# Designs tried in a protein design chat: VHH binders against Uncharacterized protein YOR385W. Part 34

Target 1, 290 residues: Uncharacterized protein YOR385W, of Saccharomyces cerevisiae (q08909)
Amino acid sequence: MRGFSGQPLSDDDNYRIEKTQRNTIPERLHFSRERNMPIASIFGTRGYFVFSSEQSYDKFKQTNFNISTLDADGVGVPLFHIVQSYNVIGKITRSSPDFYIYKYVLQGVQDPPLYSDCKVICQDKVFRLCKILYCEIYAHQGFFETKYDFFYPSKTQPVKKYQIIKQSNMRDLYSTLDGMRFRWHVKFYSDHFRLMFLDEDRLNYSNSNQKERQKPDQGKSKAPDFVIGHYTRTFSDILPRSTSKCSNLIIGEHSKPDSLGITTVPDLTQEFACQGALIHYLLHIERERK
Below, E stands for the ipSAE of ESMFold2; O stands for the ipSAE of OpenDDE; V2 stands for 0.75 times the mean of E and O plus 0.25 times the DockQ between their complexes.

## First folded at step 19 (VHH)

Design w1 (from v5 with E100D; framework vhh_3k1k_2; at its last look DockQ between E and O 0.02; V2 from the best seeds 0.00; counts 0 for: pae E 15.8 > 2, placed apart)
Fold by ESMFold2, look of step 19:
Structure w1 (fold): chain B 290 residues (1-290), chain A 120 residues (1-120)
Amino acid sequence: as target 1 above (290 residues)
Amino acid sequence: QVQLVESGGALVQPGGSLRLSCAASGRTFSSYAMRWYRQAPGKEREWVAYISRSGDTTVYEDSVKGRFTISRDDARNTVYLQMNSLKPEDTAVYYCAAHDYGFLTDYEYWGQGTQVTVSS
């Protein structure tokens, strides 16, 4: 409702991530920059598209897939396409996922195809753009929680997988990825999710009715929450143009400032982007059911 | 896998009103977000109006905002476009479209169109 109109947000560093070298924080989370990843819809298609940068999204708006020259870094094409399945029979029999995430990959035209089930989207004299199945998401509705299993297909074992848990009647999402625990936290009356790393001292799962409010005193408090990303809605009208930006993911990573295309997005960033894409879709589904 | 049939197009004087209907058959109509498009002779097809699956969200192209209203009736499997204060610039073939949410799909279903003519 109110999320389709611009609203003031808090100014207390709402879109920033922590950049720290503390030894209590895993080295993989010692980020150097934030990547802004627009999420957009394209009328005439299903689902939502995730872009690797604002610059890539802006270029895509001008060309769509009518591209005469593919950039070597893949600027101006989507990174991911998330689609909801409505195959009820397949879900009942566990023969199909609830969501698919496709990835766009760039290959040299002289190279043999890397993926037997890829779809060629476009090409020029040097590169071709292919679309592959990247991630499958299975939803398991329980009495007190919904579990979302993320599967990343691989011909080499083990298959990478992890789970997101949403408790019933709560909006926060919890995940475990590569042995690290995370929380997508959203305040009451907000669609701004903060992705936080949960160290061992902040695990209070066993007593979920307790509330800890972070009000640190610099001289006498625990370390602040380790925020590594954000999901935010674009607070503007949804316009049925060829392409409309719906939201943004802001994810911490270690990369060069000129890492703008799809070929240079770190693996961990891609995994968090898949989580954020699911959050976007779940919010959409909630709005459509009301 | 859904068939869409538009109706209600007619010849109308400037300032007049029309109501277009788009009847859907096949799969459950409530599974689709619905859109209206129009195409004038010799021009590209352009978007006009959108309504979400739930009906909670409606969006309009600027030139029709305040004059056109999209609505849906899921019990009758029908989406409507009420067009008021019609102008000669609104002359076009009007199409409804349904977006299919499904397995490995990236597809939109289209009707055959209905002609609206606004002539002085």
Scores: ipSAE 0.000, ipTM 0.124, lowest interface PAE 15.8, mean pLDDT 75
Fold by OpenDDE, look of step 19:
Structure w1 (fold): chain B 290 residues (1-290), chain A 120 residues (1-120)
Amino acid sequence: as target 1 above (290 residues)
Amino acid sequence: QVQLVESGGALVQPGGSLRLSCAASGRTFSSYAMRWYRQAPGKEREWVAYISRSGDTTVYEDSVKGRFTISRDDARNTVYLQMNSLKPEDTAVYYCAAHDYGFLTDYEYWGQGTQVTVSS
């Protein structure tokens, strides 16, 4: 089990994240490391928990869900908790969230609240752990596509929002973040999603290939996909336990190597983690329907 | 388990006003984010308004913005929906929902609903 702890970019082809210094690629995507983020289920609870690192997940298991000791980085505390709304009937309407993503926030007791709506989970003399509603996801099913709207109500103005689009004929998911286009790509017979940055050159190529599906593969050297992350179930626990790892998100990141806890996860990584959490849940739903 | 009881539903004329109340049982009302939903005949239940646990954040569905106001009184364990400038399209059963979550838990509680009818 390759413990992807704050580890340098994997050389494994299946989980490779590209490192680039190309000027055409946004600096934010010039990764220095990868973050391995376990997604886990906990017996007796709903939804899934996203951890900031394998080490954090392991610590959580060791403490038997008892957060008696908080460290400055928040290692051992989940980053996110994603749940499906109870409102099954309302899910079809654009007006109620289909999913909620909660964020666990660690701050100093003397620090001003980072979020206005913080539910205190635990507090010691130094730190306070809060759970907040971080993201709401609204699903809109159309004939040709399903759209997922992400709203971040707890973020300070301006409210951050973006959309993921899934076409009906494909399993791929498309999103635009801060003007950058991304694609979660998955092969038809796989549950391994690759997160790709779509540069202008590739966008032009993809648009051309949709039109050229009819024209024989004229040898135009497909610019290699710029892979920036992965969703995989390869490292999932086989046997159900009180706490079971269900999948991993592996995301390229520009951060300090020692960043293992919830306090230092970059915003972009958090966004991808939210998307990954959704992907995980959608896959689960699909499996349950079969 | 939290019980929610809606009240205040009535027949009103277009342009009229109505105030709905939702009373929650228990002692932990302040820990709940509260929402109003509505379901019109033959339509799906739709979200109307949201208020955070602290009451500092309110969000509204687009069709009710500027007309409806959600508020809460924690001392009375009650959430309100002030509805002004009512339209026939606002006719629906209105439901109150409480959203609670713990460290590893997430719960949503629903009321039985109250009928609002807007008709000339």
Scores: ipSAE 0.592, ipTM 0.834, lowest interface PAE 0.6, mean pLDDT 86
ESMFold2 (binder alone), look of step 19: mean pLDDT 82; pTM 0.836

Design w2 (from v5 with E100T; framework vhh_3k1k_2; at its last look DockQ between E and O 0.06; V2 from the best seeds 0.00; counts 0 for: pae E 17.3 > 2, placed apart)
Fold by ESMFold2, look of step 19:
Structure w2 (fold): chain B 290 residues (1-290), chain A 120 residues (1-120)
Amino acid sequence: as target 1 above (290 residues)
Amino acid sequence: QVQLVESGGALVQPGGSLRLSCAASGRTFSSYAMRWYRQAPGKEREWVAYISRSGDTTVYEDSVKGRFTISRDDARNTVYLQMNSLKPEDTAVYYCAAHTYGFLTDYEYWGQGTQVTVSS
């Protein structure tokens, strides 16, 4: 019965979307459902793969990680592949990115290629699956913060650019995307990140002198809790030598309940998925530091 | 503005070969993925071949795969289509197109076309 009246919020889930705050949230964030995007490793490959749905990941497993058959919705193939660059010289000279994010794109065979530098992964009589370089991430380590610059390959302007900022003494990540400000909040003892929209009006606070504003316990400002997504690690992440689902990225979005494949993932969800993929990789690097 | 000029179209017997050239004016040639299209009389325009701006990826329509080869020479600002084992069905006006993939806007430039006729 679930899904026929819209995808309901599950009482068994550890996550909540705050419905009562929609009047103060930009229209682009008015969500009708949540999308679960598994992040997985594949034995014998570098990096991590992001899937558009649990059903897409399950189909990928059922085909023994073979994508020789393609469907119109793009179910059963990855959406993104994030890899860390090993070009040490290029990273030192800042001429190479620290991470690459590749995107899988489905096209009809009769359609002209629309993306430059496309690698054809497979093709059948109807569809062609291409892998493109979608995003480059440059890390800039400072004394008080690390900045992660996201660039999209283009020789023409404007080039989309945004930044994720991590303060050196905190694990939280901050980003601005399409004029909206966001925070990935995590406690030190946890790998559970909550993606929150930061209301600019509430962050600026009124200049009026209110008695409660001057109380002794106002050392740290609290942002509104507009949770629009989550990153969570799974137990199978402890098996690094195998193909396994490592984590889940859960994003609120406006889409139909049957939007399961790569062809129907909203643009904003794709942007948050790239941020979640970086978070996953940074946690992996932290665990491997010895 | 980028200008593209195709050349090399001719009348050829079935089983013959032709090499089409597409010369570009302008310094931005290496910024574009290049494509060949063809249009037979009274038919819709049909995509034939693609080459990425780096030249490391090529893609072909099934009907020409194995017979046609696209290549580029960025030093000469030219893209080529080598057509072997030509069939009467390959008769068409062939167009080259330059295409760039921007984040917000894709740009296309087209040549005037060159006629290829494969007799009987």
Scores: ipSAE 0.000, ipTM 0.121, lowest interface PAE 17.3, mean pLDDT 73
Fold by OpenDDE, look of step 19:
Structure w2 (fold): chain B 290 residues (1-290), chain A 120 residues (1-120)
Amino acid sequence: as target 1 above (290 residues)
Amino acid sequence: QVQLVESGGALVQPGGSLRLSCAASGRTFSSYAMRWYRQAPGKEREWVAYISRSGDTTVYEDSVKGRFTISRDDARNTVYLQMNSLKPEDTAVYYCAAHTYGFLTDYEYWGQGTQVTVSS
């Protein structure tokens, strides 16, 4: 079990995250580390929980879901809780969320609330743990594509929103964040998604390849995919337990190496985690339908 | 478990106004984010309006923006939907929903609905 602790970028080809200092790549994608984020299910609960680290997940298991001791970093507390809406019938309409993502927020008790709708889960003399509705996901089924709108109601103005697009003929998911284009790529017979940054050169290539599916691979040097993350089920628990790891998100990150808890997860990482959580849920739904 | 009871549905003329109420049972009304949904005949249930637990955040479906106002009175355990400038397209059964969550849980409760008919 390669304990991906705040570990340097994996050298494993299957889970490699690219390191780059290229000027053509946004600085925020110049990763210094990778964050391994377990996605877990808890018996008797709905949805899935995303943890900020393997260590956080392990601590959570050890405490038997009892958050009696809060540390400054929030290790042992889930980062996200994603659930499918109860309103299955209303999901077809553009106007109801299909998924909710809750965020666990740790702050000092003397600190002003970070979010207006903070439900206090626990509090000690120093820290307050809150759960908030962090993101709403709206699915829109089209003929050629499915769109997933991510809406962050708790964020201060301007409201952050973005869309993931899944084409009907492909399993890949496309998103644009802060002007950057990303692709979750998966092979047809795999559940391993690679998160890729699409630079201008690659965008041109992908557009050309859709057209050139007919022409033999003339030697044009495929610009190497800039892989910035992974979704994988490879490290999932085989046997169902009270708490079961279902998958892992491995995301490149530019942060301090010792950031294992929920308090120091960069926004971009959080966004990818939300996307990853959705991917996980969608895969689950697909499996259940089969 | 929270019980929700909608009221205020009626037949109104186009351009008319109506105020819906949803009363929640229990003592923990402030812990619920509240939503209004509507379901027209032959259509799927659609989201109409949202109000946060604190009441500080309200969100509306695009078709009702500027016409509908969601509000809450925690002292009365009630959420309201003020509907102005009603249109025939607003005809539907309107449902109130309460959403809450715990540490590892989330819950959604629904009312039985109230009929709103907009017709000349």
Scores: ipSAE 0.581, ipTM 0.809, lowest interface PAE 0.6, mean pLDDT 86
ESMFold2 (binder alone), look of step 19: mean pLDDT 82; pTM 0.838

Design w3 (from v5 with S52T; framework vhh_3k1k_2; at its last look DockQ between E and O 0.04; V2 from the best seeds 0.00; counts 0 for: pae E 18.4 > 2, placed apart)
Fold by ESMFold2, look of step 19:
Structure w3 (fold): chain B 290 residues (1-290), chain A 120 residues (1-120)
Amino acid sequence: as target 1 above (290 residues)
Amino acid sequence: QVQLVESGGALVQPGGSLRLSCAASGRTFSSYAMRWYRQAPGKEREWVAYITRSGDTTVYEDSVKGRFTISRDDARNTVYLQMNSLKPEDTAVYYCAAHEYGFLTDYEYWGQGTQVTVSS
């Protein structure tokens, strides 16, 4: 991330994702490309939808869910749908989640339902598009921090996959996923979040420049922050009774450049997309308060 | 292991109605999503209806949508299939099946089936 020491970055630098194979970076983060995942509001629905590519979003705008032919790769349908729970009493008592994330999956028409919470959205002669409950998010607001727990159903009991932590007085979000630590960093007065991997020598929440300045006798040169994604809000004309793109998630991944549909999004990309969807919703809630 | 027993199959005339029941024993019923399947003479078994563990989502095969309704009563460990506007092509042995929430597995539990015949 160039200009991290507080200087504004150019638009090109702000959208850069590190593509390195250095031994200090886990193999899972050795990316080959960037995936742009639009987040949109759809007329007549609650919440926000994440799309697997700009091409998928553009195709969806022509049909919404009135689809006569489903693409085999799932181009032209959403990947995720995040909604806030309306169960106020359940949220206060922590007996129900604060947010739901649903996932859209494609399956053959002749197959039985693969998931217990599958709702058929549309189908053609070959495929049907199903909506499943992907995870539940519980918000735990404490005095010093808010924790967001992501839970997934399983055979034995709901499994907490990871936690996102937001400190009070701060907009940055921190997460741990599969033993890797990450930071969604945002500057004051900005809605541009940069997703960064925090290696072992950057596991504290201190500014990296201050950490580097306190080690003058080690003789080591510290590598820049490892940026793996971005959340950016878009400004566009809002048309009545239409689907509108609200923001973009840009996530590094290892995939083919023509991977456009929901069937080809890597698992790690999906997890970061869920985090980005939560960020989008939190920003919406903050904006509506003003 | 759960045991399932279907009942309510009968001979009915076209346009008639019938309610099938599937009673479960041996394990807590609310732990499973439930399905109805049917098998017509000389044909492969096909799925008909599905209800989630919580009961908040139901899914139907296209040919029965709007005519059949699946429901569950977890206090009585029973799932129902209300069949309205019956047609001769609905003639089949109807089976209920139990699945784990969020998973599909070879450990599906099946009933013995109940015969539904629609003819005049």
Scores: ipSAE 0.000, ipTM 0.108, lowest interface PAE 18.4, mean pLDDT 75
Fold by OpenDDE, look of step 19:
Structure w3 (fold): chain B 290 residues (1-290), chain A 120 residues (1-120)
Amino acid sequence: as target 1 above (290 residues)
Amino acid sequence: QVQLVESGGALVQPGGSLRLSCAASGRTFSSYAMRWYRQAPGKEREWVAYITRSGDTTVYEDSVKGRFTISRDDARNTVYLQMNSLKPEDTAVYYCAAHEYGFLTDYEYWGQGTQVTVSS
């Protein structure tokens, strides 16, 4: 089990994240490392928990969240908790969130609150752990596409929001973050999603290929996909346990190698983690319907 | 388990005002984020307004923005929906919902609803 904890970019073709210094690629996507983020289920609880690292997940399992073992980085504490709204189960509401993503926030007890609406989970002399409603996801089913609106109510103004679009005829998910276009791509018979950055050249190519699906592959060298992350179930626990790993998010990141806890996860990584969490849940829903 | 009881629903004329109340049982009202929903006849239940646990943030559905105000009184374990400039389209059963979450838990509680009818 390749513990992707704080590890340099994987050379495994299946999980490769591209490292680039190209000027045409935003600097934020010039990755120095990859973050491996387990998504886990906990028996007796709803939804899924996203961890900031394999080490954090392992510590959580070992200590069962003993706060005395927490450090300043928050290793051993989940980063996110995603749940499906009860309203969705009953098909009751069109305008209520379909999913909630909670964030766990660790800070010093003497520090000013990072978020105004935090529920204190536990506190000692040094640390305060809060759970906050971090993101609301609204699903809109259209004829040709499903849209998922991500709303971050806890973030300071301006309120951050973006949309993921899933076309009805494809399993791929498209999003725009800070002007950057991304695609979660999945093969038809696979549950392995690749997160790709779509540069202008590739956008033009994809648009042309949709039109040219009728014309034989004229040798135009498909610019290699700029893969920046993965969702995979390959490393999932086979047997159900009290805490079971269900999947992994592997995301390229520009951060310190020792960044394993919840306190130092870059915003972009968090956004991708939220998207990944949604993907995971959607896949689960699809499986349950079959 | 928290019990929610809505009140204040009535028949009002267009342009009228109404204030709905939702009283929560128990001592942990401050732990709940509160929402109002409504369900018109033959339509799906829709979200109307949201207020955070702290009360610092309120969010509204677009059709009610500027007309409706959600507020909470933690001392009374009550959330309110002030509805002004009511329209026939606002006719619905209004439901209160409490959202609670713990370390590993997430719960939503619903009231039985109160009927609001806007008609000339």
Scores: ipSAE 0.583, ipTM 0.818, lowest interface PAE 0.6, mean pLDDT 86
ESMFold2 (binder alone), look of step 19: mean pLDDT 82; pTM 0.834

Design w4 (from v5 with T105V; framework vhh_3k1k_2; at its last look DockQ between E and O 0.03; V2 from the best seeds 0.00; counts 0 for: pae E 21.3 > 2, placed apart)
Fold by ESMFold2, look of step 19:
Structure w4 (fold): chain B 290 residues (1-290), chain A 120 residues (1-120)
Amino acid sequence: as target 1 above (290 residues)
Amino acid sequence: QVQLVESGGALVQPGGSLRLSCAASGRTFSSYAMRWYRQAPGKEREWVAYISRSGDTTVYEDSVKGRFTISRDDARNTVYLQMNSLKPEDTAVYYCAAHEYGFLVDYEYWGQGTQVTVSS
């Protein structure tokens, strides 16, 4: 906790994103800034909504979904909506997802139709806002671990699948995405998850000539932490029958600081936001069991 | 690049069954996740089914769940769509598509399509 000076570290240090140009870190993780993505509940709806910025969330609170004017960057609308599936038989048989993640997409009214099925939420004379199925999540609960399979059933993009693994009796989650390994790490009794890149060069560093007569001590050295994001709960005052902020995702990315709307969120940020949305929902489900 | 050729489209009575094939040529077939799409006359192209690179994971559009099954045979570089309990609304040109497994695909590869018609 206390450093060499005996003074505690700043709270800002608890939410830092590492920024580097090191060759051992994939170029896609060479971030320039942090994006704060509020997660909110909306009275009268199921699930949770992820916003692309605090400013977008603040604007949305003024209108909810009664939007008469859309801006070009998509500020003031959600980015994602995560809901839990009601189809119990389909979930058990792996024929239906446990969670759906919908994405809000802004189009010019003259743009060609999206390949995926969509629902038009609203439009003005220049833009229309569509809601599409973006990601499906399948959960498989085993004795030692639960596996969450993420699919992106896009008609015009690669259908991407990756897996998040949560070990039983632990809250940490592990994922592999495009050959990169990640860990959402949370200390015992905390709601603060740190998203870390697990540097493969640190994990695989060894001499090839080492002979094993007795097993050496395991786990004395691990890869240095490289924090690329955070999930944190918030406790905001709630007006009855209103929109309330539940938590924040803070994700490192390469983008301009004035990139506040849904149209300029990098693909990798969107992937981590889907993971963070699942974490939020799992915490909600656990709280409701008590 | 990969080249895709669909086959097996036919005229079938309602309630019938049909199996579509999509043969791939070029680089290693196991490098691609595979999808089926369909396009009805006057309608936009829509997604139908997905199978992962390994074949371990399949996903279906809601209107075909329980009726259609996607599978792959890496030894023959072929993906299949088994269609059961066919309905008139399944009438369409069916396309297979190959996608690179990864975060973003530079290109998506399409076949020329095969016609499926469900009518008496």
Scores: ipSAE 0.000, ipTM 0.103, lowest interface PAE 21.3, mean pLDDT 75
Fold by OpenDDE, look of step 19:
Structure w4 (fold): chain B 290 residues (1-290), chain A 120 residues (1-120)
Amino acid sequence: as target 1 above (290 residues)
Amino acid sequence: QVQLVESGGALVQPGGSLRLSCAASGRTFSSYAMRWYRQAPGKEREWVAYISRSGDTTVYEDSVKGRFTISRDDARNTVYLQMNSLKPEDTAVYYCAAHEYGFLVDYEYWGQGTQVTVSS
């Protein structure tokens, strides 16, 4: 698995991320690279851990998180830890999170805290590693749709919130980030999700196709989906280990090729990673119920 | 492991007020997000209120909004639930919960609960 290759993952059409310089596409989506982000479980712990790269995941496994091996980029440290709330059964209202996403933050010891609610995990002469509550996810089940509210409580960042919507009759997830519309698309018999940017032209097409599902395929050339990422379980560990890779998030990104650690993950990528983490957890819950 | 002890539960009349306290053992109280839950007879335990580690964020269940206030005193390792305008529907055992996370772990600790009865 060619982890961080600034090069598009292999020509497998299944994992292709589109690179575009089209003016109709936001510049933020003009990707320079792909970030491969493993999602892993650790024996004896809850939830799942999202890593910033395959290299980071591998280093974590090798060193068992020895702080002496930390570098300035935070390679070997998870980016996120997502957990389900203990009280999911008791949640009657929209007021309690269903999921928590913690973020691991690496900074210099002499640096001012990046977050006010930083729990110091470890510290040496050079680095301080903190774990923070980064995101709260509130699930709201409606008759026709389930909504997931993402809330970022960090005081050091502008309060950011967005919603993911899943329709009851579909497995797809829709979100709007910074005015951009996205769709996690999955085939009915697949657990492979494709993250797509929905441009205005495609939105119109999708709306028309929902209406036209009754009308024969008039040859209108389906504008190709602008795929910007993937969730896949294809590369999961088959045998349970102390640390097991469960899935991968592959996200298009505009960043330097050597951006492997937690300190170099763009905000947009982090948001998609949070969404991907949720998707992973939801799939897990669904499997457990069967 | 943190121990939580709730107190302040009582019998009160409708429209009355009550203040619950939850005292946490240990020195790491500031590391916990705190929550109140309640369980009425024959019902499932339900979430009531949340306060963040910093105390800057509070969230309430819809039925208690405007009536209940959660607060914390880190110097005393205590979280409070001020309950005003109490209703019979508020009758329940109230539980305090502390949410802790470590490097790879996430834990929730519970108290034994305190009985709140609202009755004429």
Scores: ipSAE 0.469, ipTM 0.749, lowest interface PAE 0.9, mean pLDDT 85
ESMFold2 (binder alone), look of step 19: mean pLDDT 84; pTM 0.850

